# VHH binders against tRNA dimethylallyltransferase (miaA): the designs that were tried, part 38

Target 1, 307 residues: tRNA dimethylallyltransferase (miaA), of Elusimicrobium minutum (b2kdr9)
Amino acid sequence: MTIIIAGPTAGGKTDLALNLAKLIGGEVVSVDSRQVYKYLTVGTAKPEGEYKNGVYNVDGVNYHLVDFLDLDKTYNTGSFTADASNTAYNINKKGKTAIFAGGTGMYMQSYFGGMDVLPKADQALRAQLADIADKEGKQSLHKMLSEADPESAALIPSGNLHRVMRALEIFKLTGKKASELRTNGFADISQNNFMVYIEWDKEELNKRIEIRTQGMFGGMLKETQDMLAKGYTRNSPGLRSLGYAEVIDFIEGKKTKPEALERIVILTRQYAKRQRTWFARYKNMYKADGSALNAEQILAEYAAWKK
Key: E = the ipSAE of ESMFold2; O = the ipSAE of OpenDDE; V2 = 0.75 times the mean of E and O plus 0.25 times the DockQ between their complexes.

## First folded at step 14 (VHH; framework vhh_7z1x_3)

Design x2 (from v1 with E101K; at its last look DockQ between E and O 0.65; V2 from the best seeds 0.00; counts 0 for: pae E 2.2 > 2)
Fold by OpenDDE, look of step 14:
Structure x2 (fold): chain B 307 residues (1-307), chain A 121 residues (1-121)
Amino acid sequence: as target 1 above (307 residues)
Amino acid sequence: QVQLVETGGGLVQPGGSLRLSCTASGFTFSRYWMHWVRQAPGKGLEWLSGINKGGSSTYYADSVKGRFTISRDNAKNTLYLQMNSLQPDDTAVYFCAKVRKYSGWDLFDYWGQGTQVTVSS
């Protein structure tokens, strides 16, 4: 079982995801290109949590793909897709629901977009492939994939057994390459996935972003100062996250605090708008009111969706 | 169902003090960050102060730092703002705001009706 929660920055996705996870015994997979970075919490709106036994935990819920990447490291769609695949596999293996929550549209699309026209999982075939992997090694399966679908093989590391197997499965069942299926235009991932989009009134959201930014600035400032003290720079990928450049400008005396705040607000609003535009492409999303989010309601809608 | 009710506002002279209260209902108060914001006539909303769930961490805007103190009593579901050394520029409607449970810096989802604070000689 997979549930997708999408929405604009600061829209409440995290809370909804966590509440939902608690209700149904799920785990959350963050779909955010910035929350992956360590230490940056306030500026990225990362949920408060801590690592327990190697897993980031938020209020008793495992929250994946956050707070793990050094600020000087880069993370891209490919990286996310690979990690998300492994994470989702592990979650499902435990019999738990994977709840994908985030606002990075490209990440969502990359992970789910190739799955819309995919055949149902064939357990027998998967078992066969798994046996091959066990007996001959993961590289053997990757080689099989390379022969069947070189493009997929190039994109999927041999260590990602789940993705390798899935790509092979698709090919074996349909005779079509997974890579070809992904390239056939924009796939509406909301057709085959229960996808929730958190909606806000535009003007209300803009106003709330302003005051939110005012509140966040002090925390961002501290985070930034700490990171600079550790030797990171404005060119560090993590500090290229929205708002931190402006904070650095303030620290360096290039901008006044009001100027920095104003710029951050503008950038945040613009980002929210871009997110809205991106997700508007998905035509079968359940629209949830951001001001009145309710996990039980989401579950009810899911039940209806499944019928 | 969620309600926030601000009280304690009034008219004070410059240099005076006020203590605002915000009584919360309809949610588990102790699980949420709370904030104070204000809006002066003809101006936009201004963030003033925030406090974490347990009250151990407080945050202030530069404009009120050293003068205002935020606190909370979770047993009473009440948020407080002690305002000292009030100035005419502090004249505004003051609001308490609820933040989402898992992020102290998320959007405010609920506001009170506000309480008027007027500082004038």
Scores: ipSAE 0.246, ipTM 0.683, lowest interface PAE 2.1, mean pLDDT 89
Fold by ESMFold2, look of step 14:
Structure x2 (fold): chain B 307 residues (1-307), chain A 121 residues (1-121)
Amino acid sequence: as target 1 above (307 residues)
Amino acid sequence: QVQLVETGGGLVQPGGSLRLSCTASGFTFSRYWMHWVRQAPGKGLEWLSGINKGGSSTYYADSVKGRFTISRDNAKNTLYLQMNSLQPDDTAVYFCAKVRKYSGWDLFDYWGQGTQVTVSS
């Protein structure tokens, strides 16, 4: 009982998702790495809503995974997958359809495709393993691997210290074998999920991005000034959201307002392009015309797809 | 079918005033944020002003702040731009623009055909 709405920034995803939710009594799950943050409403184009009974509500629709995270916290694919799993379960348990709407393709892939993301290198742990190899020999480290992950140990020569250490590192950081976590990573999530992609002519979308950014700037400036006054900085994860670093550059005198605006427009257009490239990898999406979105038509397509 | 029709443009001398109107049809006007945009000869589009659904919040570009006033009459489905202290560089075609319902800043999906404002002696 799931509908996926994907599309570029500034492309109408929120409007379509909310209209669909109203038609079927569904709830929306936001798939946006920046709308999770509190306080940043204008610059993230967060839908206008307010909390009702512990859930963010937009015009009568429960809208999940928005406006809950402090600006000094990070949010990644692992966080999203955990939150989305719990949220979708609760929505479906109520007999309602979960409408996933957003443009963060990696988040969609992680949740719907089961993407396996290996941990980053841990320098302290690697130093510990290297010390063991220096003091006890490479074969001692390989013995440790054979006890933790025998399949990897069978494939990795005992003399290849780098590969032995990496497999051990993965096990110690995740509690799981490297052999169990490896994947080519990509599944076409449109094959077993009803997925809508909102298409735009690139030049038409670029024009709309430019006008939108000009209008947003004043609100972004006020938000940024307020957050800096509260003690947040350029290094706060939430203030790394698209456009806010450029507003900070303006506040600090590093850029004029026209320079900051131009940079934000460029970055937004580049983000929209990356979204188009990402979603082009899904081959079974229903393509909706962004200039003529029709929620009733999308609902009819969903009903047909289910049969 | 959504339509936005701008009127009230014309020729005015420097320092003069004009009031633009934008009449909306084909949608429930009171449920949408509305904006004014202009395009001077040979230039790109410039955002000027925005107003929320109820008219309680208004927003202005620096170039027009203090001289222009946006307002709306939801009973008449009409958006207004009062333009005072007009200068020659205000010469442009002026458009009203509609955005989608839920954000005010998401999708600028329609604008009108525009009305010409010329500030010249």
Scores: ipSAE 0.540, ipTM 0.836, lowest interface PAE 2.2, mean pLDDT 88
ESMFold2 (binder alone), look of step 14: mean pLDDT 83; pTM 0.843

Design x3 (from v1 with E101L; at its last look DockQ between E and O 0.86; V2 from the best seeds 0.00; counts 0 for: pae E 4.2 > 2)
Fold by OpenDDE, look of step 14:
Order: C-alpha cells, then sequence, then structure tokens
Structure x3 (fold): chain B 307 residues (1-307), chain A 121 residues (1-121)
C-alpha cells in the first residue's frame, strides 16, 4: 500500500502524513529536495525529530530521507529515486504502508513515473521478484529486465528496484513490454496511485507565507551562522536552499533585514506557485482542504478510490 | 473544535507591563509549536515570538527582543507572553497562533480572536 501526499511548501503535508502513518501503521518517505540536508531545519521546514536506531523519527513515526546529507553534497532526482526505492521496499517488507509526502514534483515524478501501466499489481509475483532480489541481488533482476525489455532496462537503473520489478511484473503478466505500454510524454502518476493534494487559497497562503517568513528568519539566521562557522559557504549545495542566500547577504551587509525578508517571501510564493502548477498536471488527485485536513477522511477517500 | 482564546490585554501607560495568556483546546497542545503575532491598525500582521513544543527554545522578533518573553505551560494548555517596557508602537491586537504539525516554522492553521493591547499616556 502506497499513499502520496503532495502540496505546496508549508502546506501541512508532514502533519497529514504523520497522522496517517499513526493510523495505519505507516512510515513516511520525504519527497523534498532540501530537507535531505543535515542541520538545516528552519529554512527547510523540516519536522522536529531525532535519529533512533539509524532512522529519523518524528513523534514515533519513522521519517525517511531527511537530515542525512552533508551540506557540501549534491542530491538529485536519480539519487532520490534510488533511495526511495530501497526505502519503500524495506517499509513494505515490514508489512507497513509507505507514505510519500513532499512538494518536490520532479522527485515524485521520477519515482512514480513509468508506472502508468494498467495491469494491477500481483502480490504473489512481486513477492517472488523480491525474493530473487534478496537472494541473487538487484543486478539479477535488472538482468532479467534486460532480457525481457531492454529499453526499460536501459532507462531504469538497477538500483531502482521498484521500477525494475514493476516493469518485470508488467511483462510477466501481460506479455507486453513496459516500454511499449508507457504513454509518450508526461505520465500521470495519479492514475495508478492514490494521490492527495493539499490545497490552499492563494491569497491566504501568500499571507501566511509572509508571517511565517518573519518568524523563521531568526532561526534561519542562526542556522546559517552556525553552518558558516563550520566552514560551509554560500556555494555549498545545502545553503543554496531557498532563503539562505538572502540570509547570507544580510550577514554580509549586502541586504538589510527587510530586504532579505521581502525577497524570501517572494521566492517562497513563487516556489509555491510552481508547485501548484506542477501538480496540477496530475488529473486524478484527491483535493484536500489545507485548512481542514483529516487523516480519517483521507483513509475514507482511499477506500473509495480502491473500489 | 480547535480553539485559542487570548486574554490579558488592556490599556497601559508607556513603560508598563502586561501578561497575555492563550488557552488552547481541541488539540494536543504539547505537540505543537506556538506563536504570538500582532496586528496594529492599518498595518499587516507582525510575528513576535515563537516557542517549541517543550518550551526549551524561544524565538523573538527584533522589535520585541529583550522586552517580551514567551512561555508555555503544557499541563494547563496555556501559552503566555510577558510584555515589559511597552511602547505606543506596541498598540495592536495580539493573537496566539498554532503551527501545523511538528514544525515551529510551518504555516499557522489556527488563530484566536485576539486581545487588544493599547499603550497610551
Amino acid sequence: as target 1 above (307 residues)
Amino acid sequence: QVQLVETGGGLVQPGGSLRLSCTASGFTFSRYWMHWVRQAPGKGLEWLSGINKGGSSTYYADSVKGRFTISRDNAKNTLYLQMNSLQPDDTAVYFCAKVRLYSGWDLFDYWGQGTQVTVSS
């Protein structure tokens, strides 16, 4: 079982994901290109948590793919897709639900994209494929895919176990290559996945972004100062996250605080808009009101969706 | 069902002090960061202060730093704002705000009705 929660920055995705996880025995996989970085918490709106037994934990829920990457390291769509695949596999192996929550559209698309295949999942077959992966390694499955569907194999890294398995599943169930069944162009991942989008009134969101930015600036400033003191620079990939450049400008005297705040607000609003535009491409999302989020309601909608 | 009720506002002379309270209900208070904001006549909302779930971390706007103190009592589901050395520019409606899940810097999802603070000679 997989649930996707998408929405704009600061839209309540984390809260909804956590509540949902608690209800159904799930774990959360963060789909955020910035929350991966260590130490940067305020500016990235990372949920407060701690590492327990090697896993980031938020209020008793395992929260994956956050707070693990050094600021001088880069992280891209490929990296995410690989990590997410492994994470989801492990979550499912435990019999738990993976809840993907985040606002990075490209990451979401990369991981779930290509699943635009009509055949329903065969649990027995998946288990069999998973067993092969466990016993013989991921490369073994990739080899199988290469034999069955070379085009898919060329496009799907061996580390993306989920996509490899899905492609194999399609071939085994239908006799058709996944590469042939994929629709040309943008794959609507909401067709085959239960996807929730958290919606906000634009004006309300913009207003709230402003006040939020005022509040978070001090924390961002402290974070930035700490990171600079550790030897990181404005060119560190982590500090290229939204808002930190402006904070650095302020620290360096290039911008006044009001100027920095204003710029951060503008950038945040623009980002939210881009997110909205991106996710609007998915046509089968459940639209949830950001002002009245309810995990039980989401579950009810999921039940309806499965029918 | 979520309710925030601000109290403690009033008229005070410059240099005076007030203590605002915000009583929360309808949610697990101890799980959420809480904040104070205000709105002066003709002006936009201004963030003043924030506090984390346990109260161990506090944050202040430059405009109130050194004068205002935020605190909370989770057992009483109450947020406080001690305001000292009040100035005429502090005249505003003061709101307590609940932050969305488990992050002190997420969007606010609930506000109280506000309490009026007037600083005048």
Scores: ipSAE 0.174, ipTM 0.643, lowest interface PAE 2.1, mean pLDDT 88
Fold by ESMFold2, look of step 14:
Order: structure tokens, then sequence, then C-alpha cells
Structure x3 (fold): chain B 307 residues (1-307), chain A 121 residues (1-121)
């Protein structure tokens, strides 16, 4: 019940993911280290949406793990793995497909590589843990977790019952911490997961990044000015997202607009290249032509892969 | 089959005006941000203007701000660029561009054939 869509920055991942979600009644989980931040919409190419019933919604599709984190907070692979686990669980519990879409390869590796070694959910054990939480409180379960798996306890808030219970479940089923069961080495996540990689001709993508950056600059400038006025700084974790330091340099008179644009284009092309290099390490991806994406064809490939 | 067809180009004297049109087919026009881009001979592509799905927000490059006006008519699947106070430096092929469905600043996906605008005495 999982589809993974990967590709370079600005390569069409969001569009494909939403089209697939509409065709099969699925929900999207963003795999993007920058789109998690509130306020930074234009410069991160965050899909236009609004919160409905506590979930960011894009044209009728629930779109998870975007637009929720304050700019002064950090977000890392551990944070993503915990959030993705909870999100995917809730989507799959509804009988829906979770469509993971993004370009942050480390996040995908951390979550899907770790997932391949973890035991399946045990409903009897979950019922037992839920009963303990009902009778003794959620903090009591978190204390149990802190004694069994302190690394997981440090990451997981005591109020997130499902995440606390999952970490305890893993420990009780295996006798080992969830953190210890994850491999420290690289795993080819495409071997056990249906994974689509969106390919682009490198030079064509580079040209389109240049023109897109020209258009985005005004919106990035407004976003950056607004955030600086609120008291955020260039050292705020969210404002270290690609391009925003260069916009701040422009605001402070350290760069002209052409100089800032040139740097943003260079950095964006370098990021796209690093993404291509990262994903080339996965050997069993279905490679889709970015200039001719076809969601129905992708679904047919998914059906064939499942057989 | 997605198509974008630009019209309205031609030869214009300096200081003159032109209105470019871009008619769209093969997709739900009203669900996409639309943009204008130009390319002068021997130069790179230059972004000029963008407009959101409903037409309530418009954006302009500094080189055309105050002289050009982007607009759209979603009922007629048509994008417009009103170009006033044209100068020889505005000579270029003008293209409309569709952005992918869910962000106004995603990768620009489709270009029309373009329409030539020549500004000369």
Amino acid sequence: as target 1 above (307 residues)
Amino acid sequence: QVQLVETGGGLVQPGGSLRLSCTASGFTFSRYWMHWVRQAPGKGLEWLSGINKGGSSTYYADSVKGRFTISRDNAKNTLYLQMNSLQPDDTAVYFCAKVRLYSGWDLFDYWGQGTQVTVSS
C-alpha cells in the first residue's frame, strides 16, 4: 500500500503524486526537508493548499508533512522517520495507499531502510499497551519506553501514543531497541518497495531551473522580508533553506539582484545533481520520463510489480 | 494533448503597444498558474510575468513592470499580455508557459511555439 516517487528538485514529483492519489484514493507524504517549514512557500515550491480538519489539503488530497514546523526548529532524519511512521500507519489503517513523494534521499533511506528490518504490528500487544495507557496514563508508557529504548524516547513526545506504543512493541517483540534494529549501512530501498524515479535530461532541467528562479525571486523576497520582520534571522534553521541566505544578502546590500539570482541558480543545479547521484544508487526503480509523465502508466507498472 | 498557441505578435514602432494572446487546450486551464517568457536572439530565456489560477495575484520582472500587464480569462482558456511603451530591447520571441498543476513556481513544463515581437523604426 505504498508508492515512492523520487526525483530531482522541481522535477514534477508533486504533480505526479497528486495525480496518482486522485486516481486511487490515496494520500501523499512529503519527503522534503524544506517544505516542512511554515511561511516558506514560494522558495520551496510548496504546493498550494490549506488545512482541512488538521491536515494540509491540496485540491482534495491530504498532503502530509508540509507546512507545520516553525522556522526556529530543526528537522532531521530521526524526526522524519518518526513522523513518517505515524503518518503512514494512519493512512494505511484507513485502507488507503501512502504515496511518498520527494527528493530528500537521506530521509527516504532512513525511513524505508529502517522499515525493512522492523517487525510487523501486533494488534494484541497494541491492545495491551493501550490498556496500560488508559489505566496508568500516557506518561507511564513513555517512562517504560525511556527505560527500554532511551534514544527513541528522546525523539518521541509522550503525548504521541501511537509512536510510543510502536517503539515499545518493537522492543517487546524482538528484545532489541528500534534504534538498534535499523542498519547503519546503505540499503537499496528499491528492492523491496515500488519506487518511481522521475528522469530529466540534465541540460533541459538546468535551463528550466534558471527561468523558474527568475520568477520565484520576488516571492522569496517578500517571504524573507516578512520573516525577518517577525524576528527570524539568517541563522534560523528554516531560513537556511536553499536560496534564502542569498535573498538575505540582497536585502542587506551584500549582493545585487543578479548576483543573488546567479548564486541561487547555481546552488539549485548543484542540489539537483546531488539528488541524481544519490538516487542512482537504487537499482530497481521504475524510471519515468519527466517530460511525459503518465499517472495511469505508473499505476499499471505498480500493479505488475505487485504480482 | 496539451497545446498553447501564442498570437498577437508583429512589428511595432518604439513607444507602441501590442496585446499577446495565448489560447490553451488539452488541460483544465483554470487550475494552473500561467507565465510569459521571452527570448531575444542569441540571449537566454527571460521570465517576464506570472499569474495565479484565479487571476488575483500577478507578478512581473523589473524589466517590464509598469509597462506590461498579465491577465487571464478562464472561461475562454486564454492568457493575455498587454505590452505598452515598447522599446527595441523588447524585440524577442514571446512564449506562454504552463506550470505543473500544484505550485505556481514548479518547473515550467510546456511552451507554445511563440510569437515574434519586433520593435523597430
Scores: ipSAE 0.300, ipTM 0.726, lowest interface PAE 4.2, mean pLDDT 86
ESMFold2 (binder alone), look of step 14: mean pLDDT 85; pTM 0.859

Design x4 (from w1 with D106E; at its last look DockQ between E and O 0.84; V2 from the best seeds 0.00; counts 0 for: pae E 3.0 > 2)
Fold by ESMFold2, look of step 14:
Structure x4 (fold): chain B 307 residues (1-307), chain A 121 residues (1-121)
Amino acid sequence: as target 1 above (307 residues)
Amino acid sequence: QVQLVETGGGLVQPGGSLRLSCTASGFTFSRYWMHWVRQAPGKGLEWLSGINKGGSSTYYADSVKGRFTISRDNAKNTLYLQMNSLQPDDTAVYFCAKVRQYSGWELFDYWGQGTQVTVSS
């Protein structure tokens, strides 16, 4: 038994998920690539909670897959799929409903759709690999590929630099060999799962993002200062979460506070737009008005959907 | 129905003080973070201050820190903003704002009609 709540950042997913969980005795599974990180609470809008008996608890509800990963660790679709599978199994074994709530569409697609999704090109990583090829030769890069993904190396000529680099890029970004990835068609996970999408008018959401960012900045600053003092850097995977690079720019004197805030607002609005575009691909979602969320109404829709 | 009613605005001289009140109804006030936001003529909304459910933690924008004090009385369902050392650039409509129940920062849900504060000689 599973309910999926999707929506843009700053859109009320956490509130709806927790209200639903309280009504039916369910538990929440976070679908967020950045709330997994320890220490980064304010800037990731992590729900306020504390660990009880080894599980993060928010106002009496177990809230899974938040606040457990060190900032120097990478988290990806493979990690999420494994963690979500174990978590959902344990929730359902207790006779409870798992309420998946988040905005990271690729994670939802990987877990519920059962297929791999190729990462987009990473221009910085490609530049690094190209530099290795320039300095050490194309054969050296192909040797790196043969050690990481021998099947791809056998099929890709050493002179085809772009194909060699792409296969290495996939391995470095995902931990999976390009030769083993499945690139079957996109599965519409809303076809077989009850899925709620929280809709917002763009201007209303953008206004709320701006106010939210202003209010969050002080907490983001303290979190960032604490993490830099512990030895984490701009290159730590967790500190690449949205907004933290801009806070680091402010700390280092590269940006004023208004400049950093403006940039964070722009990036957050862009992220919300990308989430909207991603979830538009799912055709059978129940669309809920973000300005008037009603958990009892959502439960009635779920009951009807099960029939 | 959620209602937030701001009062206490008015005309004040530079350096003066005002205390704003926000009376809440239609929800369980004590379960929510509350905030103050303002909008100067022709400007966007500016976040000023926030306070957690029990009132034990308070937060302020740099522009008002040291001059403004947020507080709440959960028994009276009322939020307050004490504003001292007011300057002409504090002239704005002041709104209280409610956030969703489980996070102090994720979703600024609702704000009232506001109360006008004018700082001028």
Scores: ipSAE 0.439, ipTM 0.799, lowest interface PAE 3.0, mean pLDDT 87
Fold by OpenDDE, look of step 14:
Structure x4 (fold): chain B 307 residues (1-307), chain A 121 residues (1-121)
Amino acid sequence: as target 1 above (307 residues)
Amino acid sequence: QVQLVETGGGLVQPGGSLRLSCTASGFTFSRYWMHWVRQAPGKGLEWLSGINKGGSSTYYADSVKGRFTISRDNAKNTLYLQMNSLQPDDTAVYFCAKVRQYSGWELFDYWGQGTQVTVSS
């Protein structure tokens, strides 16, 4: 049994997932690209918990794929998909329900629907690939592709550099072959999975994000200071998470506190909007009112869905 | 079913003190972070202070740090805000806010009706 809980940042996914897990004897698999990082709790809205016997535990519920990655490490869709697969397998093996909860749409899509949604261009990676092509020749890059994705290499002439680079980019970012990602269309994962979307009024959510950000700032500041003291930098992948750059700017005197807060609010709102847009693509989600979330209601809807 | 009721507001002179209370019902109070926020006339909401489930950790906005103290009595389902050295700029409606259970920094899901605090000579 698998249940998916999706929604915007700060929308209450974690709370709902945990409540649901307690009701049905489930475990939670986090689908969040930022909560994977250690120590970053406030800025990522990570639930409070602790590792017990190698598993992160939140109020008696095993909560997977959070707080395990060093800030200087990167995590991608391929990594998530692999980890999620193993995690779900283990959960199901125990006879428990896996509850996938998070707002990272690409991760969700990758695991449940395959990589029909391709990653956006990574400029840094492209620059690296371009450099290889310049220094070693286009054939060298094509050879790289042939090693990573022979099928794509067979279809793409070495002279078509942009296509070669794109295929390599996909592989490097996702861990999947571009040739395997060719789909006949967008896979709506809500057709075959019970998927809940936590919905908020836009204006209400925006207002609440503002006040939330004000409250979070002090904690984020402390977290950031601690991480900087440990030797991490603004370029550490973990500290590239939403809001931490602004906090660092504040620490460095580049921004005032009000300026930092304002920017974080804007970024958070924008992210929420992007999430909403992403998940709107799924047509069979149960839309739950964020202001009145109820795990029992979700179970009732699940029962109805199964009929 | 969830209800938050703020009390303790009133009129005070500059430099005065007030103690606000928030009585909670309809949920397990001890499982939730609680916060105080305020709204002054013509201004947006301002976060003031937060406290974790057990009361061991408290957080304050710069504007009230050193002057305000947040506390809670879980046995009484009550949240408190001791306000000292009040200034005219502290004039506002004060609200207690409930946070979702498992994250102290999640969106607030419930608010009280608020209590008016007026600081004037």
Scores: ipSAE 0.292, ipTM 0.710, lowest interface PAE 1.8, mean pLDDT 89
ESMFold2 (binder alone), look of step 14: mean pLDDT 83; pTM 0.846

Design x5 (from w1 with F108Y; at its last look DockQ between E and O 0.02; V2 from the best seeds 0.00; counts 0 for: pae O 9.0 > 2, placed apart)
Fold by ESMFold2, look of step 15:
Structure x5 (fold): chain B 307 residues (1-307), chain A 121 residues (1-121)
Amino acid sequence: as target 1 above (307 residues)
Amino acid sequence: QVQLVETGGGLVQPGGSLRLSCTASGFTFSRYWMHWVRQAPGKGLEWLSGINKGGSSTYYADSVKGRFTISRDNAKNTLYLQMNSLQPDDTAVYFCAKVRQYSGWDLYDYWGQGTQVTVSS
């Protein structure tokens, strides 16, 4: 049981996710490549919380995959997928709903797309198919593939038993052709998951980004000065988070404050645009108005979606 | 219905002082960060100050630091901005803004109609 909340940077995802979690007794899994880092609170708009029993807690809700990684460590899609898998397993083991909330589309695609594109190997089914090949020949198995997934059959030689069996296994487990899944290497994760996308009027979002950046700058400056004093540099992975290079330029006298602010605003607006473009590839999202988010309405949509 | 009503604006001479108030209704005031923002004639919006839920942490733009003081009274659902040493450049419409609940640096989800402050001799 999983809810996915996506949207542009600082577009209300955290509020919606936490309010939903409170309504259903769920837990939040952050999908944000920047909020994983310790120390960087203001510039990443990290939700206010504290650790309780080893888990970051925001207003009574367990909020996973935030505030745990040192600035000198890298974090990528592989790291996220491993962490998300373990986290979702533990939440599900407690009988709770995992609410995935964030704007890092590639992380969502990596985790949810991997789950929905190709099924895990099924040794019992492989044994059954191998037995058919032993008794009736490889050509019989390829004929079965031709009937189920003719495009794969055209590309896979009949003598390549392992590839023939894998394509048949995928079809029998999912009802979908391996050729269809492989051709769609980018899976529309909204097809099989309840996914909310938080929409904003472009001009309104841009205005809010400008004001937000002005307010954040002082805190980003303090954070950055503290981290540089500890020996981190502009090349530390965590300090490559959006805006921090520009703050470092200001500290080093390479930019004035207005120049740094202008650059951060531009980069943030560009990031928000890339998020919109990325998530537009998902065709079955429930689209929520960012200026009027309502967790109870979203919960009702989730209940209807499950039917 | 969420409402934020700013009062206390007016005309003041350079070097003078004003105290702005923002009365909140329609939400649990004490659970939200609050900010002050202004818009000068023909200019974009400018962030001025922020205060956390309990009032223990306050933040200021460089342009107003040392001159302006943000405070709040959660029992009265009221946000304040004490403005001292006002200059003509401070002439603007001043807005209070409600920040989203779980981060003091998230986007604003509501702001008021504003109160005019005019500094001239």
Scores: ipSAE 0.556, ipTM 0.830, lowest interface PAE 2.0, mean pLDDT 88
Fold by OpenDDE, look of step 14:
Structure x5 (fold): chain B 307 residues (1-307), chain A 121 residues (1-121)
Amino acid sequence: as target 1 above (307 residues)
Amino acid sequence: QVQLVETGGGLVQPGGSLRLSCTASGFTFSRYWMHWVRQAPGKGLEWLSGINKGGSSTYYADSVKGRFTISRDNAKNTLYLQMNSLQPDDTAVYFCAKVRQYSGWDLYDYWGQGTQVTVSS
C-alpha cells in the first residue's frame, strides 16, 4: 500500500503524513530535495527527530530520506529514485504502508512516473523471472535488466526483485524500456496512485509564509553559523537550500535582516507557486483543505478511491 | 473545538508594562510549541516570540528581545507574554498562535482573536 501526500511548502504535509502513519502503521518517505541534508532542520522545515538504529524517527514513526546527507554532497532525482525504491521495498516487505510525503515534484515524478503505462502483469512471465532469480540468484536477474535496460538497472537495486521483474516484464512484453517509458511524455501518477494534494488559499498561504519566515530566521541563522563554523561555505550544496544564501548575506553584512527576510519570503512564495503549478498537472488528486487536514478523512477517501 | 483566548491588553504609557495571557483549550497544550505574533495598524504580521513544549527554550525577535519574556504554564494551559519598556511602536493587536505538531518553527494551525495593546502618552 502506498499513499502520496503532496503540497506546497509550509502546507502541512509532514503533520498529515505522520498522523496518517500512526493510524495505519505506516512509515514516511520524504520527498524533499533539501531535507536530506544533515543539521539543516529549521530552514528546511524538517521534522524534529532522532536516529534510532540507523533510521530517522519522528514521534515513533520511521521517517526516511531525511537528515543523512553531508552538506558538501549533492543529491539528485536519480539518487532519490534509487533510495526511494529501496526504502519502499523494505517498508512493504514489513507489511507496512509507505507514505510518500513532500513537495519536490520532480522526485515524485521520477519515482512514480512510468508506472501508469505498465502493462498488466503477466503471471506466467513473472513466474519465469522468479524462477530465474531462485535458481541463478537475484544478481542474474539484475544482469538481465542491465542488458535490456541499463538505466533502469542503475536505478533499481538488485535486491528489489519486484521492481527488477517489473522492468523486465515491461521490456519483454512491450519491447520498450521501462526507463524510456518514464521519459517519454508526462505520466499522470495520480491515475494509479492515491495522491493527496494539500491545497491552500493563495493569499492565506502567502501570509503564512511571511510569518513563518520571520519565526524561522533565528533558527536558520544559528544553523548557518554552526555550519560555517564547521567549514562549510555558501557554495556547499546543502547551504544552497532556499533561504540560507540570504542568511549568509546577512552574516556577512551584505544584507540587513529586513532585506534578508523579504527576499526569503519572496523566494518561498515563488517556490510555492512553482509547486502548485507542477502538481496541477496531476488530474486525479484528492484535494485536501490545508486549513482542515484530517488523517481519518484521508483514510476515508482512500477507501473510496480503492472501490 | 480548539480555542485560544488572549487577555491582558490595554492602554499604557510609554515605558509601561503589560502581561498578556493566552488560555488554550481543545488540545493538549503541553504537546505544542506556542508563539506570539502581532499586527500593527497598516502593517503586516510580525513574529515576536516562541516557546517550546516544556518551556525550556524561548526565542525572541530582535525588536522585543530584552523587553519581552515568553513563558507558559502547562498545568493551566496558559501562555504568557510579559512586556516591559513598552514603546509606541509596540501598539498592535497581539495574537497567540499554536504551532504545528512536529515543528517548532513551522506554520500555525490555530490563532486567537487577539488582544489590543496601545502604547500612548
Scores: ipSAE 0.491, ipTM 0.793, lowest interface PAE 1.1, mean pLDDT 90
ESMFold2, look of step 14: ipSAE 0.530; ipTM 0.818
ESMFold2 (binder alone), look of step 14: mean pLDDT 87; pTM 0.881
ESMFold2 (binder alone), look of step 15: mean pLDDT 87; pTM 0.880
OpenDDE, look of step 15: ipSAE 0.012; ipTM 0.320

